# VHH binders against Isopentenyl phosphate kinase (IPK): the designs that were tried, part 11

Target 1, 332 residues: Isopentenyl phosphate kinase (IPK), of Arabidopsis thaliana (Mouse-ear cress) (q8h1f7)
Amino acid sequence: MELNISESRSRSIRCIVKLGGAAITCKNELEKIHDENLEVVACQLRQAMLEGSAPSKVIGMDWSKRPGSSEISCDVDDIGDQKSSEFSKFVVVHGAGSFGHFQASRSGVHKGGLEKPIVKAGFVATRISVTNLNLEIVRALAREGIPTIGMSPFSCGWSTSKRDVASADLATVAKTIDSGFVPVLHGDAVLDNILGCTILSGDVIIRHLADHLKPEYVVFLTDVLGVYDRPPSPSEPDAVLLKEIAVGEDGSWKVVNPLLEHTDKKVDYSVAAHDTTGGMETKISEAAMIAKLGVDVYIVKAATTHSQRALNGDLRDSVPEDWLGTIIRFSK
Key: E = the ipSAE of ESMFold2; O = the ipSAE of OpenDDE; V2 = 0.75 times the mean of E and O plus 0.25 times the DockQ between their complexes.

## First folded at step 3 (VHH)

Design a3 (from n12 with S30D; framework vhh_h_nbbcii10_fgla; at its last look DockQ between E and O 0.01; V2 from the best seeds 0.00; counts 0 for: pae O 15.3 > 2, placed apart)
Fold by ESMFold2, look of step 4:
Structure a3 (fold): chain B 332 residues (1-332), chain A 122 residues (1-122)
Amino acid sequence: as target 1 above (332 residues)
Amino acid sequence: QVQLVESGGGLVQPGGSLRLSCAASGFTFDYRSTYALGWFRQAPGQGLEAVAAISGSGGSTYYADSVKGRFTISRDNSKNTLYLQMNSLRAEDTAVYYCAADWYEGYSYDYWGQGTLVTVSS
């Protein structure tokens, strides 16, 4: 009768993709989308979902007209008899980037205190900002012919307890996937059992989804090539890209494939595993929680040839020598 | 508008100590785990070098080999301030020190202070 989480897991979801906020929004301007990056990411997602099968013509799905605009992005009359393709099952989660965070931070939404007028106003403003971003992401994917549906956690009834997921029913998400759509979730302002309200981050959402949907792999699209052994410098960086990190049964992790700098420097792998991530250890630990489930995690720069390979899932069997990114996977 | 303002630089003799502070405004360090807060430095005629970094969630730290054991990074979220305790200072530690923060959910540092000069000289 009703779809459930166990039934969703038996239907082989392929990939959950995190669109990092820094990858799809502009760093220098509040609430501005990085249109060029988003366009490339949308195209790469379509290619990955079709697994290299391509129709002769891409027919967009954004037939809407923006308020105040005389233009429609796609022409429905161009839909003809074209080969039917079944999209691989993907779920998209995006961060907020330059959307929502300033409203939430300045009003204190993340701390709770919903009885305070400034917090309540901030909650509203935050949700306006992130749902605007969500709509624009959905439009960009739809223009590439991806059947996307925006799904805000707050509107789906999700809540937290001291910033961790307390109630996050997946029935609607599962039904959306089973109906052939691609859900697009995002970081959101939510009610919290302890704090009153808080921010539910995209990273928490993707861990929750991975734990319950058990995708074949997870891709984090970011603004740099991957995780480095030290903070990358804007000029003359000497940081080393960590290409593979192994995760043990207890959730501990170790770097197993670091890039070595030229012969004038030496790297101790055991030291790299303990102290060398330069503040990236939190990001590795979050990915490790997913990898512990037996789900490969790829961290890679968005809108590159490297991200296409990660999105395609090609890295599970072998890693090309020229691929640049970070793989985090369970050590069997 | 996010701002980072360094202070605590100055002239110090070799073997001395100095504590740098970086006050943040326009957001709070406890808003979410920023993935990294860090100190970078640039000596005259040199490129920018990462000195130390600290994660937002687990107390994970990074130190450059040249400062390990002598410098300690810390932060006080209640004061929205990042610190760098520098002990056993050497002449090669002379540089402009910059505070940096990751804000936009990326793996790179987005916000930078204007720098504070540290000079180690007799």
Scores: ipSAE 0.380, ipTM 0.723, lowest interface PAE 3.3, mean pLDDT 80
Fold by ESMFold2-Fast, scan of step 3:
Structure a3 (fold): chain B 332 residues (1-332), chain A 122 residues (1-122)
Amino acid sequence: as target 1 above (332 residues)
Amino acid sequence: QVQLVESGGGLVQPGGSLRLSCAASGFTFDYRSTYALGWFRQAPGQGLEAVAAISGSGGSTYYADSVKGRFTISRDNSKNTLYLQMNSLRAEDTAVYYCAADWYEGYSYDYWGQGTLVTVSS
């Protein structure tokens, strides 16, 4: 097989993608999946994993083509003597969205105190909620022919110390990938050796995975176009989408498109180290830690042409003029 | 389900003061996924404007230039309530005021109240 420049790199993993909780669940409805968005996301992921190939006749695991079937089937009549699809190596991590957070918030799981009956009950309820979501995400991706394996962090060796990752079974993640599967991890309630327990976010999981697996790029699928220049809301008429951000050797970052000094007279350019509004600086700082590894980070709205470009890795070489999303890259 | 309910709006004369409250149900303000809480307003015939915000850590605040020095944002986690103290009110402050919470992912304000009308008129 002829190798292109991308395939000759020393990385074995192509992409780690986050399915943002707000993009795949309904915000105002407890434990409700955003089915329309999830179906489009699953389709786009399959296209990206098959190097942009158009959907074709049913091949192997393509259960989405079966009339009236909501079931994943392994019947020989359905699969037959078909060739296995060749998939690019991806890891999927999804947020909790409207699953788990209500139970965790009400019970104080995020604060610890696992010896307290209310916290222990909340831990169990939180995990039931987020593992149910994980099963449904795994099922939706599998229906599109993606060989997904759910890997819930609590049950797969993940734990924290003062909310920082203390352990994680990355060997099993690597074996799952090497066996031709796509691991699906998610934000979870985990044991913490100082607090007793806490919430492990998908963003922390992705940073840890990126540091150890070193993918070619990371994609965050969100319910907004990208990161905006100011809080509180990216839907404000005067808010400016930050299209390109450069990260320096010291982990500092600067916006290179657009040039903020020339774009908006009402924008406050004095951003503190700890983001006080909208979480924007925290998200950029987390992405910058990944970018510093030489791994491009793309933050894009799910189920758009821009998310397809990001998932395909089309942004690795150049940025389209019509780009609407946020690219964060290391600059020497 | 999540709800934000504003109260404290009404008619006030120029130079007067008003205190808005925003009570949350279905989630808590001290939860680790709460990145920011904020106040927005929409004046008659105008677009939505950010007024003030307070961080999830509680120590840091943002104010629009138009209200800086006159308005104060605060929170009471024990009551799960966000406040906006409005002093030295001007006719230009007349608007529907909305509270909002950045709760899921830190990219946007996810939950919004229905709004409360503040009219500054003599």
Scores: ipSAE 0.499, ipTM 0.773, lowest interface PAE 2.6, mean pLDDT 81
Fold by OpenDDE, look of step 4:
Structure a3 (fold): chain B 332 residues (1-332), chain A 122 residues (1-122)
Amino acid sequence: as target 1 above (332 residues)
Amino acid sequence: QVQLVESGGGLVQPGGSLRLSCAASGFTFDYRSTYALGWFRQAPGQGLEAVAAISGSGGSTYYADSVKGRFTISRDNSKNTLYLQMNSLRAEDTAVYYCAADWYEGYSYDYWGQGTLVTVSS
């Protein structure tokens, strides 16, 4: 009985998408969503997820009133005898961006100490902020006809011990996927067995998910083209995009494209001017951990043709010559 | 073909204000478009300096330290025009100002205008 390889593919997660906070929120404004980017990202995700022919009409699934809006954006009556679109198995994880970070940082939630009133309050405030963002993302995707379910790690019982993952039950996530939904997780404030509380980053979540769910590929959507040899800025036009990085068995990594040996330019591991979450090295290291699992990681600018390619999985077989992003792969 | 045409340059006294415009053609300002628009300047005998930039997606702006608080970059999608409002002008702001466009916001500007001269002199 030739186990139809096609059936086994249908059971595996195709893609885990990280929505960088900077890609979907305005960095310089507290709790402001970048609506334009989010809309484009939602459309691109829909296109990437959709199996088969695109329906003539997108059926939105947000029938709730948005704060400040008098109208519901989606019409329930549009849901006629239309065949439900089939979506490939995706998981979305988003960062906090301009949500949650302020509350967490100001209160010191990441350091623990729930016995302190400020930390306890900050914990609550952080949760409110990140869950608000999550809801908006879920809505945006739902409006594009993607059956999204918001899932807070905290509510799923995820916890840490000295900031290491102690409990991260994937049963609810798996069940959600099996039911034909797209889980949308987020960085979260969680309980810590030793510290009392901490922040569970989206990166940690993605690593955990990648390890257990073994997606075909992982896409990091960011506000920049990819990983550069130095912080890119309008004043630094000579920054070089690292298009391909190879990861070894020991976790070491090497730039494969471009060949830097010819460029006397040393890679600057300093914090990218536009990346508040860490420097180039941190980004590569995080992606490298996933790559070490045998899962390709694509770091790409959100809301671009390249992000669409990445999300579609077009990079799995070949890298286009005009590719603008960073591929991180395990090197055998 | 992408074209950028700067205007609004001229002679202004120190402390004065000037508004530069860059009319873009060959592409449309769209929030779905991934591009960066920027202003550069070149003073006599000096190299090209980035002054300000704005992302196509509308959320990110950049200013050189030398112009922060004085200059404002903006765009009007309906007019397909980029602006640079320059306030509190100084003698050191004297330069040819160039408008530039970059696809995918890679900070490698592919398209440039011809420039407009700004002279700050008493």
Scores: ipSAE 0.010, ipTM 0.306, lowest interface PAE 8.7, mean pLDDT 86
ESMFold2 (binder alone), look of step 4: mean pLDDT 80; pTM 0.823
ESMFold2, look of step 7: ipSAE 0.238; ipTM 0.620
ESMFold2 (binder alone), look of step 7: mean pLDDT 80; pTM 0.819
OpenDDE, look of step 7: ipSAE 0.000; ipTM 0.198

Design a4 (from n12 with S30E R32S; framework vhh_h_nbbcii10_fgla)
Fold by ESMFold2-Fast, scan of step 3:
Structure a4 (fold): chain B 332 residues (1-332), chain A 122 residues (1-122)
Amino acid sequence: as target 1 above (332 residues)
Amino acid sequence: QVQLVESGGGLVQPGGSLRLSCAASGFTFEYSSTYALGWFRQAPGQGLEAVAAISGSGGSTYYADSVKGRFTISRDNSKNTLYLQMNSLRAEDTAVYYCAADWYEGYSYDYWGQGTLVTVSS
């Protein structure tokens, strides 16, 4: 029993996963959840959390198995005889998508100026929107039997200085994980020491968590297959999916699959990727900061076979021949 | 209701200049250091080609080798408008030009305009 107890109390966090806002919300529709995608994501997350462990106990929380029930409730007849089980330790962070961005944009929350009535109103409206999304994500994951706890950054000690994280209550995050729960954080409006307020993105949250919690790997679930050398479009045949990127000791990065055409000076294989629009370059740079810590980063399309492989950690040893996604990892 | 509407296309002689505009509605450019904005073109009988891109912050720009030194991309967040200043136009610049915008937290251009035709007569 002591052997089983010591095994189940592993200090290692397996995965921090980002649910991309565009993947879990409907595009071009104000505050509408992509229910079909979210259902598949919740199912894949639970499957991944059960992988790689032989739990000694079973948690009786799977409300998805109750025909005709739409409510999440504690039922002693269903749960009382169940044994607790240990899932692989995960942290979930989700983006805002169509929740919050329109309201934050209109009011200027991202620029600060909290003394202005419009900015203060926008801060409140933005937080109402993103906390409503968080509750629905927590509910969807809980319905699949995942013991989720919503942790809104503003209310959990997160603040910024010129948009960089200045404080965060990571002790409570760690305690929540150690208690057998899955924390669910999200992009939020927060106080900023210089600007007064700003928007704290899910990408900034996940990098900060990865730096302090040191997961085995990080997964970004997106609405496209991965990172391209230029943003893909429905009519763009020339956009190249960057399947593998190597990160050096200095945080510099290089595309290793596909092998990019060398320029005459042969300075950098990733020159084409370096010439991408700032949004994609920023995504690669943030992922590279995580990868240089020795933490693999996987960027994949949500609700696909590739996202299931990434969530399972199947990419840690080798890359499948049919891989369609982006792997970013430390080189040596 | 997100829309991008291009304007400013037309017929021009070789060596001439045109300024394309892309007006956005349903979202604001000034919100976003995460919005990537770009211009793409499709010449007759050819595929879609990236022409220029500007970062959400406006601090970095990309240009295709075919247009470097001739075209300038810029954004005016107060007017919610993206521009492409096209100088020293050539017959091979003849194409339909499309404006595109990335979603706030996305990895792709999710919003596209209908396009505006530029014809360089020779």
Scores: ipSAE 0.068, ipTM 0.504, lowest interface PAE 6.2, mean pLDDT 78

Design b1 (framework vhh_8cml_1)
Fold by ESMFold2-Fast, scan of step 3:
Structure b1 (fold): chain B 332 residues (1-332), chain A 119 residues (1-119)
Amino acid sequence: as target 1 above (332 residues)
Amino acid sequence: EVQLVESGGGLVQPGGSLRLSCAASGFTFSSYAMGWFRQAPGQEREFVALITSSGGSTDYSDSAKGRFTISRDNAKNTVYLQMNSLKPEDTGVYFCAADWYEGYSYDYWGQGTQVTVSS
């Protein structure tokens, strides 16, 4: 039974946001959080959640010690007379960055073989690493007054079959949102009914959540401005930022802004569920699958003016002339 | 066009050494973590070594620790794998991979270079 259809009609989810691993972890160090960037991201997310709300002398979402505090406390002297403020409903999903990737790759967890001691050890090590990152992300967001609840996929009913989602406890995610909390999920090691185990990526989690929760829009916070027609490099300085992409009913997509100068016609690509080529092309394909659900997708560099616009939903009506990011929308 | 081209493979006797190179083009090499993977006959690909974008940190499989050294030269867009004290178990096709830290798989893969350790 389509149990989630009735719930989706009554539940107004504004945004599902991905904190890209490269945006929240340090590229030059293993298992190191990018604290400065994460603080800005937390601040922007809080602002987006409270956008359009009337100012209050006391904000109920500041339930921790003041934003930026080293401790989170349910202290009556800090919280007891705060007035609750209305806020938009958000779900956060974060990538593993440098945390889980090395352990999973070195042990072969993504390929399965849980009967092998090295794979079983790698599964445990991967989960320790990504759950540690999740706790720190939850903590950083909570310090900004966001009532975050960490929800690790393995422990929350997520499993796969040949890497496709086979189960997920979306009812608990929905109940968490309805109770006034912000769920924080993450890429995780999970059981797979064919392979024994595999890695469940944040991108797969977001597609599954978007299909069932039907947010108004999805935001991918990355360490690059957006999607390019090719990876930008000094040897290819003509790489063009794709500012707007339209997705058709058949899953095909085309660049609307800008038109590519080195081609005679508009660039039309067919999106294939099995396309595994190139980093940016893969990101377009993942985003296009969400866009065809009627959900706008924004891919943008974290901790910028453009990420704030995307998080606020300012791109839904019109695109600013100074926009530097990628918008992916469904077209008729 | 994104390309990773491995070289330096060959036939060596047990206890020998090889230095693999991977030349990268078509992307901003200095922004990517680089890794080496291998696939032995009849087995799946397995992790060997990884180096962060700046070269500031490295990681190795247990079988590679103490014997292999990964390094990179961002000015030359090249990553290296120095393999010492080679064993028959090290036989396989060695693949170079580049990763943006946006998942558990690498974004770009090379075609591989054959390493055979046999008497």
Scores: ipSAE 0.030, ipTM 0.477, lowest interface PAE 6.6, mean pLDDT 78

Design b10 (framework vhh_h_nbbcii10_fgla)
Fold by ESMFold2-Fast, scan of step 3:
Structure b10 (fold): chain B 332 residues (1-332), chain A 122 residues (1-122)
Amino acid sequence: as target 1 above (332 residues)
Amino acid sequence: QVQLVESGGGLVQPGGSLRLSCAASGGSEYSYSTFSLGWFRQAPGQGLEAVAAISGSGGLTYYADSVKGRFTISRDNSKNTLYLQMNSLRAEDTAVYYCAADWYEGYSYDYWGQGTLVTVSS
């Protein structure tokens, strides 16, 4: 019976994945999508969502794959053979990329002040830009055969207080997932109870979703291999990729691969999560807060063999020797 | 789009000190404290060299071997300003110094200043 099989497979959320803005948009170009990278990302997401039962010749439902077509295929041959190939429960969150940052920064939306005409105009302009990006991401994933539903935070009950989440309609997110769809959220301009308005980042959305939905793992798709021990640059080719990080009970973290030895390096990577903000430490701190929930976090370069491994959940039990990415896990 | 503006460069004698500042302006979906910052330099006829980096909280710092013990990186998140205190300056420290922000993905330097020239000569 289909219902018995589905119950054992789909009772929990498998993955929340962030499509990093720099990975899906062109850097330093206003409101331009990185089409080639996005196509590879969509393909890898579909592979991961059907992993373990992915037939090489079955390509989702044939919706949105025909240029200009609005119809969904209802062919018996298309859907009959796909009853056992249900999509794993995923949530997608994407960054604003070159779509959101420019509008928000010039208008001061992140500081609040809706009574100011420039802030109100900037709020509207920011939302137009990020909702346009969301529609294009939803379209790209749907063309790959993923049943995506765009869910803009402002319109879906999300609000903040001093920039932290004050409300969110997680019931609708859960219903969307339980109905066999993949919700796609994004960084957005939202109302703030203290400031009037602010920017709700994709990273804050993911923290809130992970805390309440408790996925098996979280994946951050980025434009670099992972977290390094110092900023990588052309003049610093010896920067070391941090492959594994352990998180303690208080949110403190330490690098366990590569192992840190008694050297003149003397960099203390064991820092409490609440003490870290910005760049590398902020990414590790945000990931550490998720890892404390018992949820593995993988930070990896989009559109690589390593991102496919992360999306598949292949890193939960063992780490390949050729792994190039960052794994952050809870350790007692 | 964040903009970075360096200041504090100039001519100094060997053994002297300079303090460089880097002021950040422009908003983002993240606050100033959510990105890591670094100092890079390029000497005449040489490639770009990383000098120092600092995490958003200031809890983690990196220094190139050539400057360890002489330079100190710090930041004031209330003023959106990054600093580099340079002591015991040598002729080989002569370079254009750039500040850079790793803000967007937190993994690569996406925003760069125009640079400020530091000349160490008698």
Scores: ipSAE 0.005, ipTM 0.256, lowest interface PAE 10.3, mean pLDDT 75

Design b11 (framework vhh_h_nbbcii10_fgla)
Fold by ESMFold2-Fast, scan of step 3:
Structure b11 (fold): chain B 332 residues (1-332), chain A 122 residues (1-122)
Amino acid sequence: as target 1 above (332 residues)
Amino acid sequence: QVQLVESGGGLVQPGGSLRLSCAASGFTFSDYEYYALGWFRQAPGQGLEAVAAISSSGGSTYYADSVKGRFTISRDNSKNTLYLQMNSLRAEDTAVYYCAADWYEGYSYDYWGQGTLVTVSS
């Protein structure tokens, strides 16, 4: 039932976007938001969601963290009468960053074992941390005039079995989208049928959502320009940015831009990239699984001109000459 | 919070062996397991070269062609330590060796050690 409801509405969904934890939080400081990046990201998201020219007037909403306090910024009452057709349909998923990572790690939540008092306490602490982050992200986006609804996976029917998604309430996600809202999900601590509990990453959430909702494209906002052929070093500028990757029916992938210099054939960098970095290999593999569904995937640095292009869907038909990011798509 | 400190470098004869260690600090529990980890080296007058990498799960390893079959990367999450076992050392292996950590949600190496010098000569 869930799949039938999601499928009937999926054709109207434009984009599922990940706000990478490293892009929106300070990864070396506990529970610290990267405010400057988040503000730019919120602005770029609103621009991407708007159809046609951006309106000169907006309703921004901001709620104090203190109970009973609120602030509503509104330019003109008449904008409140404008409805449903103004914004494209998006789903937002954000990483846990310094919020969830440190709490889960300290207690071993990712490893399971709810019978252990430290794991049970860590599960609670992890969820408090990531739900606080979710509220702050929802608040920042709402302040820019995006009608966001926070949807924490644990509380919204998500569970796993050996870390694979076992359940998810996609019907409520679809209904939220159909009602004119933007759902905001996040990496969370969830119950696991085998391990007792585990961490459900934003990457796993996005793959599951893409498989069932079939968006036009998916965007990963990161803290680097895209995927490299080897780990980029702060002191070493010769790591090669993989600008375009083609995915085959079997899930194999090939780099189509750049090509190896002084060769007359397209070069397959997949083995070299897989050999070079475990983290980067995993990101490409997850993106390739989505691309195999016929959904374009864009991996870009947050708060850049390239992230705006990706969010706008400008890369669906052609790649700009000055493109700096990674495009992963199914080969025809 | 994360600080990486390399050790185990020194002078060794060609054909000899060294084991480099990289100790991570700033953790109360095993935060270390969420990081992909690597070894890099910089020879005198040369650029930085990736030597070996190990995934956060430990299921995947990478080695540069110049060291395949001679070097082995491993990690001990209980000790927050990364290792590089270096066998059959050659003069061209002389370099400062750096360890680096990439947080599992990141796309780049976020934390770097200060380096340890390995000299292979008579």
Scores: ipSAE 0.013, ipTM 0.378, lowest interface PAE 7.2, mean pLDDT 76

Design b12 (framework vhh_8cml_1)
Fold by ESMFold2-Fast, scan of step 3:
Structure b12 (fold): chain B 332 residues (1-332), chain A 122 residues (1-122)
Amino acid sequence: as target 1 above (332 residues)
Amino acid sequence: EVQLVESGGGLVQPGGSLRLSCAASGRTFSDYAMGWFRQAPGQEREFVALISWSGGSTDYSDSAKGRFTISRDNAKNTVYLQMNSLKPEDTGVYFCAADLWYEGYSSEYDYWGQGTQVTVSS
C-alpha cells in the first residue's frame, strides 16, 4: 500500500525518537544492556505518550506493573477494566550500541560482498545480535505499559542502494501506528542493490521515516548533552554546547544560542548544508535536512530532565532558561 | 563512507614499544572522530583512546594514560596509536573505529576496522 503524506499528516505522528546505542547499552562491553538507563528511558517515554496527564494514573497494560512478573503476559483481571490505551503516536528507533558492531566489523558486512562466506556469516551473526537487542528494548517498553511492536528492517522490506534507502514497507509502519501501537525499529544488516549488503543505521531510518511520516518533532537520546562545536572530553573543557540552531530555506544553518566567540572576535556560524567542515557540522547538516521539512529536531542526553522536556514536546513553543541540549529548527 | 585497515601489531617484549596505524579510505576522513579499542583473550572489549577530527582533543583510558599517545595525520588519512612501556596486560586485538556522531566513549562507532593483534610476552 502507498503511503499518503497528506492523510498521514492529518492523522498526526507526534514524535520519532532514537534511543542512541550508547545510551541503552554498556560502554565498551559486548552485548550488555544499560538496564538502569533503559528503565528511566521507558518511564520517560510512557510519560510523554500520556501528554503530561495521568487521569487515573493507569496507562497501557497494567499487568506490566505486576510484582514478580518476569515475562510480559496478558491477564484479564489486571487489564479487563482498562478504559483507554490510546497514546500519542510515537515511533521508536534504537541504535545497536555494543550489539552487532563486533560481528559486522570482523566480517566486513558494512563494506558489502555478500558472495563472500565470511560476509554472509557476519550478516547472520549481526542480525541475531541486533534482533536480540530489539526484543529486549520492546520488552522493557512493554513492561512500562507501552504497546510496542518490534519491526526489524530486513524482515520489513527495507533495502538500500549504495547505502541509501531503496525500499521500505512504510504502509505497515503507518497501519501499526493507526492501530494504537508503537513501532520499534533498529539499525540492521540489510540487502544492498549495488554492494550486496550493508549496515542500515538508525539515523538513516529516522531521516527516511521523518521525510515520509512528517512527525511534529524528532528526538535523539544520546549519552552526551547535545551537539558541541568540537568533541567534548575531560581534556578539552572549552568545548561549547550548541543549544539552538536555525535552518534556512536554502538549507544553510547558523548557531543562534550561544553566539560563538573565537579569539577576541565574534564568529557567526552560517554554512550551506553541503558546505560542512566535518564532525559536528556534518551531523548538524544531517539534522538540518529533517528541520527543512518543518520538523523540529532535539538532541539530548538520555535519562535527564532535558530528555523528558524534549520527549514531551515542551520545546515546540519556547526554550527553558536552564536548557542543556541542542534544538535544530526551521527559521523563516 | 570510510573503510579502516589497521597495521603495526606484532610480538614485543615487556617494556617495548609498538606504533599502530589505521589507514582510512573514502571521503571525509577529516570529518571523523577516531578511536582505538582493544579486546584481550577471554575479556570484554574496552576503550583505549580517542582523538577529535581536528586533533585538538584527545582522551585515554586510565590504563593507557602516560604510556600511549593517539595522533592523526589528515593529509595521509591515518590515525596512530604510539604504545610505550608495554605490559603483558596490553595483549589483545586492537581495533580502529570512526564516528561522525560524538556519543561519548561507547562502542556505537559508525565504522570499525578488522583489528590487529598485539602480543606482549617474553
Scores: ipSAE 0.000, ipTM 0.222, lowest interface PAE 14.0, mean pLDDT 75

